# Ledger of designs, part 20: VHH binders against Putative glutamine amidotransferase MTH_191

Target 1, 304 residues: Putative glutamine amidotransferase MTH_191, of Methanothermobacter thermautotrophicus (o26293)
Amino acid sequence: CGIAGVVYKDGKLHSVGADMTRMLHALQHRGPDSAGFAIYGGLGLEENDYLLNIEVKDKPGLLDMVKETVELVSPIGSDEVIPSVENHIIYRCRITLESFSQLKPLIMDIDSIDDVIVLNGSHSFEMIKDVGSVLEIADRYDTWSKKGTHAIGHTRFSTESIVDRYHAHPFQSYIIPDITVVHNGQITNYWKIREPLERKGHIFETNNDTECIVHYVADKLASGYSLEEALEQSVKDMDGPFSYIVGTPQGVGIAKDQLGLRPGVMAENDEVFAVASEEVSLREVMDTSEVEQISPGEVRVYEI
Short names: E, the ipSAE of ESMFold2; O, the ipSAE of OpenDDE; V2, 0.75 times the mean of E and O plus 0.25 times the DockQ between their complexes.

## First folded at step 4 (VHH)

Design c1 (from a42 with I28T I31S S58D; framework vhh_vobarilizumab_d1; at its last look DockQ between E and O 0.01; V2 from the best seeds 0.00; counts 0 for: pae E 6.1 > 2, placed apart)
Fold by OpenDDE, look of step 4:
Structure c1 (fold): chain B 304 residues (1-304), chain A 119 residues (1-119)
Amino acid sequence: as target 1 above (304 residues)
Amino acid sequence: EVQLVESGGGLVQPGGSLRLSCAASGSTFSSYAMAWYRQAPGKGRELVAGISSGGSTDYADSVKGRFTISRDNAKNTLYLQMNSLRPEDTAVYYCAARIWTHSGYFDYWGQGTLVTVSS
């Protein structure tokens, strides 16, 4: 799979949706599978507002059940239905919660409905992930027009895990607000990483090792680690071939395994910090005359 | 706007059978996706069975093998054949229809019909 991230250093809104689309498209060497985006800084929601993305099977009455469930906790503000593939729709709605701690329980309640899956809930970023090619997905969700300060993205190859929206990257943790991860690789000591997190009360929704990464990083951040420190610690604790990129409201970070078994490159100038699996992705957003290979065990972080 | 009217509910003994009907208004019934829902006392509404415009069906696990959803497009009517009824099937049963438009879709609901399974 391919992973990418981009940060505009000036903290202003840029066409990061388009940028990430190009970056991911450059990494897509195979047929359509799945792709995903986390676009930060451009959502513009009020302080206690959240955007829910919900996969709903195309059955009469089912969306109403979803809405009713949501309305028990929060009134629904703006909403939209996006047609998708395989007899599913993506329902997006804006809600208001009293606290961030209400988000996960609400998601769980919605997930309890048959043929309904909450893809994510976010405040400061827009999640876009679906089945199909990068370009198809970008068109479906109008990713081209999305503005932000920074973004991360993923394009999947067929040799990896389950091909569906729910298991598509990015993955999000709800330990802290608006943290996402895209991952290329495998955590071979997955259970050693997951078990301590579960003992702390963190709930895993999948058996995907990518979810483990985002919970790990989120837990570290919640404990007072900086993003760089969290990533460095992850490199020490996690085994296997991996490269992953984390998104937060503040920026982007990339981590490479101790042996450098998965690719990772970066480029940086006065305007842009960019990371990716391959240099070809970086070329979409900047001159790559100064491209650097990320060394084994190395992490790179840029926060606005 | 589409109106849905359920009928066929009533009191039945455990192990008994009922057939529910849902009459739909409108001229394009054949294009509607249809479904049955039920709501038991003190519980939330749940999907029972669905049927696509093309006739594809699906069922909740709790009713598989016992209930059959079908449609008669000529009569603009949706059916739910309920066999081997159990006390836990007691609920108000609702008919639902989905109609797609150029700008999205609309779901319509009936008023419901009560099914009581009791000895």
Scores: ipSAE 0.040, ipTM 0.499, lowest interface PAE 2.8, mean pLDDT 91
Fold by ESMFold2, look of step 4:
Structure c1 (fold): chain B 304 residues (1-304), chain A 119 residues (1-119)
Amino acid sequence: as target 1 above (304 residues)
Amino acid sequence: EVQLVESGGGLVQPGGSLRLSCAASGSTFSSYAMAWYRQAPGKGRELVAGISSGGSTDYADSVKGRFTISRDNAKNTLYLQMNSLRPEDTAVYYCAARIWTHSGYFDYWGQGTLVTVSS
């Protein structure tokens, strides 16, 4: 697996979709079977608007059922259908909710429809994740044209064919708005981290350790931690070889386990902060004369 | 915007107790996550305890079992009960409030109250 992040320090819109596409493509040493993007800052929604991102089996009448379910809660604004592989479409629609707290219940209602999976709902970022190579996904969703202030991304590579959008990174938590994680490695004490979160009533959709990471960080933020403090605590609490990047509406953070066995590099100049699993990825968005290795146990945060 | 005013600091002997209060005004207290931070002389500011809008609590390792954070949403007041105080707990204690929005978060800070633990 490969992970990457890029932040433009001036807080203005830049071609981060193109940047992330090049960064993820550079991480492909063997053919990937999925890739994912979280692109922040360019969505431009009004205060109470959200973008739903829904995987729908491509069969007659099913999309209409999805739309009807959404319309019980909100009129549908702009929408889009993106044909995908394995007999699926990706349906994206703009909705209006009275508060953030209505988002997860609506997602759960839509998820109850057979052959339908909500990939995410968000306000400040666009999630793009699918099966295929980075370039196939980039062409399918036109990631080259997407603008924003910052982005994170993930590419998985395998020698076997695996079709699974559901487990592709990024993962999102709904404990607080618009927080995402991409992850490389394993959390070997997963159950120790997950159990306290479930006792607080937080709902896990998968057994994936990346979902555990995003809920952990979101819970710490909701409890008053800064992003840096949440990441520092995660390094103390989590076992195993891992490296992860978290995205928030304000920026990105990176954490690496105390043994430091997973690769990771970062660099910064006057305009850009970037992080990636490998230096070749950083070189796609920045001169590499000042590249730093991410040290064992290191946490770095860049907020705009 | 919320205004935060701490009270209850003072001088105590090791092993003693103090209760800090933080009165909030000017906004809806019940929707904020609240926290106590402290800053010892010559040190950076650090989180002591946090409490979510729903009442879930979290504590720094150094104070677990000795300090208790609580909130009274009807009175717009945050509390920190500090028991079994040690000299290393000497610091200025700050009340903080946070709200997370789609655009990020905003922190509001009080002026601080001094706690001195010495024989």
Scores: ipSAE 0.195, ipTM 0.660, lowest interface PAE 6.1, mean pLDDT 87
ESMFold2 (binder alone), look of step 4: mean pLDDT 82; pTM 0.821

Design c2 (from a42 with S58D; framework vhh_vobarilizumab_d1; at its last look DockQ between E and O 0.01; V2 from the best seeds 0.00; counts 0 for: pae O 4.0 > 2, placed apart)
Fold by ESMFold2, look of step 4:
Structure c2 (fold): chain B 304 residues (1-304), chain A 119 residues (1-119)
Amino acid sequence: as target 1 above (304 residues)
Amino acid sequence: EVQLVESGGGLVQPGGSLRLSCAASGSIFSIYAMAWYRQAPGKGRELVAGISSGGSTDYADSVKGRFTISRDNAKNTLYLQMNSLRPEDTAVYYCAARIWTHSGYFDYWGQGTLVTVSS
């Protein structure tokens, strides 16, 4: 798998969707079976609004049922349907909630409908993830036109994997608002990390170790850690070869395991910094003369 | 904007105990995650303990089992009970309050209280 991140230091809107599309495409060694983006800063939602991102099987009456369920909690402010593959549509709608705490319960209610899966709900970032190649997904969602302050992304390439949209990266946690993770590698002590989080009452939807990472980081932030401190602690607690990038409304964080077996590079100039699994990806958004390798156990945080 | 004032520092012998307090004012205390940090001479600040708005706690390895963080939302006060103190616990201790929002987080810091562990 390939991961990438880009941040513009001036905090203004830039073509990060195009940047991330080029970065992920450069990581494609064989046609990937999925790709995903978290694009921050460009949604422009009103303070109490959220964007729901829902996979719905394309059959009569089902979308109406989804809308009815949403409307028990919030009027739908605007919406759109994006046709996708395998007889599914992606339904996106704006809603208004009194507080963030209403979001996860609503997601769970929508998820209870057969043939419906909520991919995410968010305020400050747009999640785009689907099956297909990077360029197919970019065309389907028009990632080329998406603006923002920063983005993270993931592409998967495999000969034998079966992947659905929900299990593509990024993964999101609802312990705190708008945190996402993309990840390469394995957490070999996964259950040791997961078990304390479950004991605190956090709910795991999958057995994916990326979900474990995002819940761990979110839990540390909720407990008073800074992002850098949360990432530093994760490197101490987690075993196995891994590299991950976390996205937040203020920027990105990067962590690499103590053994340092997964490749990772980063570069920075006065305007932008970038991170990727491979140097060819970085060259899509920056000159390569100042590329550095991410060191074993290294943590970096780039906040705007 | 939250204002934070630490108290309870002082001189204590190795093996002794102290209880630090952090009084908060200016906003609703119960919505914040709270933390204690410390800064020893010649070092940067380091996290000691954190507590979520819901009461879940986490500790640095160096203090686990010896220190207890707690909060009283009715009194807008954060506490750090420090037992079995060691000379390496000598530092200025700071209270921090944090809230995570859709636009990022906001943090607020106290001025610190000195703890000296020496014979």
Scores: ipSAE 0.349, ipTM 0.749, lowest interface PAE 3.6, mean pLDDT 88
Fold by OpenDDE, look of step 4:
Structure c2 (fold): chain B 304 residues (1-304), chain A 119 residues (1-119)
Amino acid sequence: as target 1 above (304 residues)
Amino acid sequence: EVQLVESGGGLVQPGGSLRLSCAASGSIFSIYAMAWYRQAPGKGRELVAGISSGGSTDYADSVKGRFTISRDNAKNTLYLQMNSLRPEDTAVYYCAARIWTHSGYFDYWGQGTLVTVSS
C-alpha cells in the first residue's frame, strides 16, 4: 500500500484535495483498490457541528432508518447522498452535538442497523474513503475541489486483503477529536498494544492493527504527550514492519519502525511539508531535489 | 408518487405459514427496489427482506431459510412467503419501495399489516 501526507506551512487554504489525489495516484497499482483521504482545515463547520459519513446498502427504507436514528440525538442540518459501487450509497449529514462525547455513542447506535456502517464522524476534516481507483474516487467525491491546510491519504492494493470501505484507510479514533492514521505495515505485537488500551476503556471496532495505532497515539495525546513524543513512544512500543502517517487538526506526523522495514520519505521547503512511502508521490507537490529518507526509528512532525 | 398497500396479515400458530402481499400503484415503473420491514412491539423497525429491480434478494439472518420475497411485475405486487413462523416474528410488517430520480431517491411506505404468531 501507499501512504502520503502534505502540510502547507502558511496555515491557509490550498488545493490539498487535488494534491493528495495526485500523490496517491502516483502510488497506485493495477487492480481493484481502495483509497482514502483525510482533508483538514477546509470544512468550515460551526462549533459543535460534525459531519457523518455513512455507508448504506441501497435498499428502500434503510436510509430513513438511519436518519431517524440520527434525529433522536441531533437534527440533520444538511445532507447528501453519493452513489457508490456494490449497491451501496454514501450518506453524508451535518449534525450538531452538545459535546464531543456524544459522537461515539451515536455512531454505535447507527452501526447497530443492519447493512449500515458509519465510516466516520468529524469536525475539522473531511473523510473520503471508498472502493475503486484513486481517480474514480476523486471524481465521485469531487476530491479535486477540496480545500484545506493539510491532508493524509492511503491507497490499498487488492492483494493485501479484502477491499472494502470499512477497512479502508484512514482510520479514526474518537478518544480525541479528529485524529486519523494511514498505515503501511503490520504491528506484530498487536495484542500487547491493544490490551492496555482496552483496559483504559477504549473501544475497538475492528481487529485491524491500524486501528490500534490511532488509538495508541490518541491515548498518548490525551495524556499530555506532544504528537512527536507520542510517535516516538509508539516506535519504541510497537514491533513489526510499519510506516504510518498521523493527521491531527494541527498537522501531520510520520513514524518508521526501528528497523526501517517499510519505506518512508520526506521533503520540505518554505511552503510545504510532505511525507510519503515513495519519492514519486512527493514529486507531485514539490521539487524533490532535497528529498530525505526517513531513518529507521525516526519520526517527523510538522504542526502549523 | 407511489402508493403501497399491504395485505395478508393475521393470527397464525407457531410453525404455521402466511403470505403477505403488497400492491403498488402510481409511478410503479420507476421503482428501483422493494423491501419488507417489520416492527415488533417495543422494538425498532428492522429489515426483513429486500429485492432489487433485477430480482436479487437478501434476507435478515433471523428469517433466512424461512421467508421468501418475490415480485410479480405484471401484477405490480410484492410478496413475502413466511414459513415456520415463530412467536418472535410477531410484528407489523411494512412494504417499502425506492424510486431513483435525477434529483435523488424517494422512499415510499405502506401502512403495514399485523402478523401475530401465538399458540
Scores: ipSAE 0.043, ipTM 0.348, lowest interface PAE 4.0, mean pLDDT 91
ESMFold2 (binder alone), look of step 4: mean pLDDT 85; pTM 0.853

Design c3 (from a42 with I31S S58N F106S; framework vhh_vobarilizumab_d1; at its last look DockQ between E and O 0.02; V2 from the best seeds 0.00; counts 0 for: pae O 7.6 > 2, placed apart)
Fold by ESMFold2, look of step 4:
Structure c3 (fold): chain B 304 residues (1-304), chain A 119 residues (1-119)
Amino acid sequence: as target 1 above (304 residues)
Amino acid sequence: EVQLVESGGGLVQPGGSLRLSCAASGSIFSSYAMAWYRQAPGKGRELVAGISSGGSTNYADSVKGRFTISRDNAKNTLYLQMNSLRPEDTAVYYCAARIWTHSGYSDYWGQGTLVTVSS
């Protein structure tokens, strides 16, 4: 697996979709079996608007059922259908909710429809994840044209587990708005991390350790930690070889396990911060003469 | 739009107790996560304890079992009960309020109250 992140320091819109596409493509050593993006800052939604991102099997009447379910809660503002592989479409729609707390219940209602899976709902970022190569996904979703202030991304190699869209990174929690995680490695004590979160009311959809990371970070943020403090505590609490990137509306955070066993490099210049599993990825967005290794146990936060 | 005022600091002997209070002004106190921080002379500011809007708590390892954070949303007040105080607990204690939105977080800080554990 490969992970990458890019942040433009000036807070203006840049071609981060193109940047992340090149960064993830550079991480392909063999044909990857999935890739994913979280692209922040470019959606321009009104304060109470959300973008839903829904996988729908392409069969008669099913998309209409999805729209009807959404419309019980909100009129659909704008929408889009993106053809995907294996007889599926990706349906995207803009909705308006009275509060963030309505989002997860709506997602659960839509998920109850057979052959329908909500990939995410969000306000400040666009999630793109699918099966296939980075370039296939980039063309399918036109990642090349996506603008924003920052992005994170992940690509997975074909020698890994069973491929599906649901388990692709990034992962998201709905405890607080718009937090995403991409991850390399494994959290070897993840049951010890997960069980206290479940007691606090966190609902886990998978047994994936990356989902555990995003819930952990969201819990700390929800209880008053800064991002840096949350990441620092995660390095103390979590065991195993890991490197992860958190996306937030303000920027990114990076954490590496105490042993420093997973690869990771980062660099910055006057315009951009970048992080990636490998230096070749950083070269896609900046001069690599100022590259540094992420140190064992290191936490770094890049905020706009 | 949140103003925070700490009180309850003072001089205490080792092994003693103090209760800190943080009075908050603002119409949406119950929506904020609240935290106590401390800063010893010549040191950086460190998190002591946090409490979510729903009452879920987290504590720094150095204070677990000795300190208790709590909130009274009807009175817009955050508390820190500090028991079994040690000289290393000597610091200025700050109240913080934080809320996470789709734009990131916003935070507000009090001016601090001095706690001295000595003798």
Scores: ipSAE 0.443, ipTM 0.786, lowest interface PAE 2.7, mean pLDDT 88
Fold by OpenDDE, look of step 4:
Structure c3 (fold): chain B 304 residues (1-304), chain A 119 residues (1-119)
Amino acid sequence: as target 1 above (304 residues)
Amino acid sequence: EVQLVESGGGLVQPGGSLRLSCAASGSIFSSYAMAWYRQAPGKGRELVAGISSGGSTNYADSVKGRFTISRDNAKNTLYLQMNSLRPEDTAVYYCAARIWTHSGYSDYWGQGTLVTVSS
């Protein structure tokens, strides 16, 4: 799979949706599987408002059931139905909650409905992930027009694991607001990482090791670590081949495993900080005359 | 400071086997990420196999299925079992270690051991 991230240093809105689409497309070497985006800074939601993305099987009355469930907790503001593949729709709705702590319980309630999966809930970023090629997904969700300050993205190849929207990257943790991760690799000591987190009361929704990464980082941040420190600690604690990129409302960070078993590169100029699996991705957003290879075990972070 | 000393290299016929060893000095060997690299005449140094502190392994495509990297933490030793050797495997093989600290990491290299595969 391929991963990418981009940050505009000026903190202004840029065409990061288009940028990330190009970056991910450059990484798509094989047949379409899934792709995903986390686009930060451009959502423009009011305080206490959240955007939900929900996968709903195209069955009569099911969407109504979802809406009814949501309305028990929050009125639905604007909403949208996006047709998708495999007899599914993506339902997006804006909701208002009294506190961030209400988000996860609501998500769990919605997830309890058969043939319904909450893909994410967010305040400061827009998540776009689906089955298909990068370009197909970008067209479907109009990713090209999405503005933001920074973004991360992922493109997956069919040979790696289960292909579905729920397991598509990015993954989000609800330990802290609006943290996401895209991952290339495998955490081989998954259980050693997950168990301590569970003991702390963190709830895992999947058995995907990518989810483990985002919870790990989120937990560190919640404990007072900086993003850089959290990523550095993850490299020490996590085993296996991996490269991953984290997105937060403040910026982007990349981490490589101890042996550098998965690729990672970085380029930076006065305007842009960019990271990716391959240099070809970076070329989409900047001059790569000064591309740097991220060393094994190294982390790189840029926060606005 | 960590010292790495390779051994086990030599002349072998095609199809033969060799086992390389790398003895590491220093404390807490189990925390080291280890790897074997090789450099053939006129070529650059390339990764052959790696093993993480946790025991995860990876291999270059050219040696997959033929070479096995392993470690004995009790002996502070890294191994490379090389089977079905080919002339193109001829190179100086280097042992490498990466050690993380709270302030960063350090890399260490051995002096290398020559492996010659020839009929």
Scores: ipSAE 0.015, ipTM 0.316, lowest interface PAE 7.6, mean pLDDT 91
ESMFold2 (binder alone), look of step 4: mean pLDDT 83; pTM 0.830

Design c4 (from b13 with S103K R107E; framework vhh_7mjh_2; at its last look DockQ between E and O 0.69; V2 from the best seeds 0.00; counts 0 for: pae E 19.8 > 2)
Fold by ESMFold2, look of step 4:
Structure c4 (fold): chain B 304 residues (1-304), chain A 121 residues (1-121)
Amino acid sequence: as target 1 above (304 residues)
Amino acid sequence: EVQLVESGGGLVQPGGSLRLSCAASGFTFSSYAMSWVRQAPGKGLEWIGRIYSGGSTSYNPSLKSLVTISRDNSKNTLYLQMNSLRAEDTATYYCARQSDFTKGWYEMDVWGQGTTVTVSS
């Protein structure tokens, strides 16, 4: 697995989809399994609008059921269908809600339809995740054309014949808007981290340790921590060899465990900050002559 | 006093069916969305599904073929029907009241004590 992040400091739209595609492609060592992107800042949605991103099995009438379910809550604005592999399509639609609090209940209602899985819903970022190589996914979704201010991404290799699209990175929390995480490594005490969050009533969809990270960070932010404070506390609370990148509407944060066993590099100039599992990935977006290793226990936050 | 009390757990053979009940008291049951959650021995909590006050349902995608949630607002009772049970469905099953949506997210603010289901021959 590899992770990458890129931030343009000027707050303007740049070709971050192309940047992240090149960065993730450079991290693929032995062929395709899955890739995922969170691309921030380019959607341009109106207040109260959200983008739903839905995996639908390619069966007669099933997409119509999905649309009907959405339309109980919101008229559908623009939409599109993206053919995918394994007899599935990806349906994307713009909706309008009265408040953010309506988003997760709608997602759960759509998820109740057999052969339908909501990959995410969001306001300020586009999530792209699928099975296949980075370049296959880039062609399928046209990641090359996606503009934004910052992006994070993940690529992995599996010993299994397919990878579940829903469980691929990035992971998202709905405790507050538009928080995503990509992660490399293991949180060896994740059950101990998860238990307090569950006692507060937070709902976990998976047993994946990356989902634990995104819920933890979102909970701290919702409790009034700054992003930097949340990440600093996570390094104290979480055990194991890990590095992760969190995306928010305002920027990115990185954290690395206190043992520092996972490789990771970063570089920064006046225009851009970049982070990746390997230096070859950084070379896709900037000159690597002044590359820093991510230090044990290091936390950094880059907000636009 | 707000209370939720689960019942109907027990020993069941693989392939069998079981219906769990959750009796609610001390609040206006018909005004709240309700959830079922389970915890296998040594594992974390797993959300099963939710039923809204109006009767529509949402399910965990990995479990939706196994379960049906229903409610009877006249009896203040929530139900979980489980079919084709497997050894991995062995768990403590909890009902929970969803918080008011005006808080912005789905926090479960009242929990039952749980009822244990064991799937074994």
Scores: ipSAE 0.000, ipTM 0.138, lowest interface PAE 19.8, mean pLDDT 84
Fold by OpenDDE, look of step 4:
Structure c4 (fold): chain B 304 residues (1-304), chain A 121 residues (1-121)
Amino acid sequence: as target 1 above (304 residues)
Amino acid sequence: EVQLVESGGGLVQPGGSLRLSCAASGFTFSSYAMSWVRQAPGKGLEWIGRIYSGGSTSYNPSLKSLVTISRDNSKNTLYLQMNSLRAEDTATYYCARQSDFTKGWYEMDVWGQGTTVTVSS
């Protein structure tokens, strides 16, 4: 799969949706794919407001059930229905919670509904992930017009993981607010990583090894680690071929496995910090004269 | 001392039913949400479901049709009713007290010792 990230250093709103679309499109292979975006800084939600993305099977009355479930906890401020493929819709709604701690329980309650899956809940970034080509998804969600300060993204290759929205990247953890990850590779000591997190009481929703990455990093951050430190520690603790990019409200970081078994490149100038699995992706947002290969075991982080 | 003690585990045939109990002590049981979690041999933890202090429930979608969680606050007891049991439901079952999520993650801060359920013909 392909992964990418971009940060505008000035902290202002830029066309990061369009940028990430181009970056991911450059990485896309032929065949049925999935793609996903985490676009930070442009959502513009008020304090205590959250955006939910929910996959709902297109059945009579099911969406109403979802809405009713949400309304038990929070009024719905605004909502929209996005038609999608495979007899599903994506329901997006804005809610207000008293605290971040209410988000995960609500998500779990919604997930308890048959044929309903919460894709994510966020405050400072917009999650866009779906089945289809990068361009199809971008059109479906109007990703082209999305503004932000930074973003990460993923495009699936046909030979990789399950093709569905729920397992599409990015993955999010709710240990801390608005942390996401996109991943290229495999964590071969998955259970070794997962078990300590579970002992701390963290609940895993999938068996996808990408989920353990985001929980791992989130747990480190919650424990007082910097993003760079968290990523460095992950490279030490995690085995297997991997490259992954993390998004936070503050910035983007990339980590490469100790053997450099998965590709990772970066480019940086006065305006932009960009990372990707391939150089061709970086060319979409900056001059390639500034491109460098990330070394095995190396992490690179830029925080605004 | 805060304590949870599960009971009711044992051997059951496929298609059978079983009701597990969790006795709580040392804290105000009625003020806490409670969860059931299980762990099959050689596998990770799997969340089964949760019941709020007021009685509302949430379930793992994969298990929702097979389980019912209830509570009796007057007895400080949590229950897990399981129906149509399969071999794959063989596991140690734990009850856990749900934290208030103040730290920003879904934490179960108190666990029982577990009760083992074996589904076999």
Scores: ipSAE 0.006, ipTM 0.235, lowest interface PAE 11.2, mean pLDDT 90
ESMFold2 (binder alone), look of step 4: mean pLDDT 85; pTM 0.849

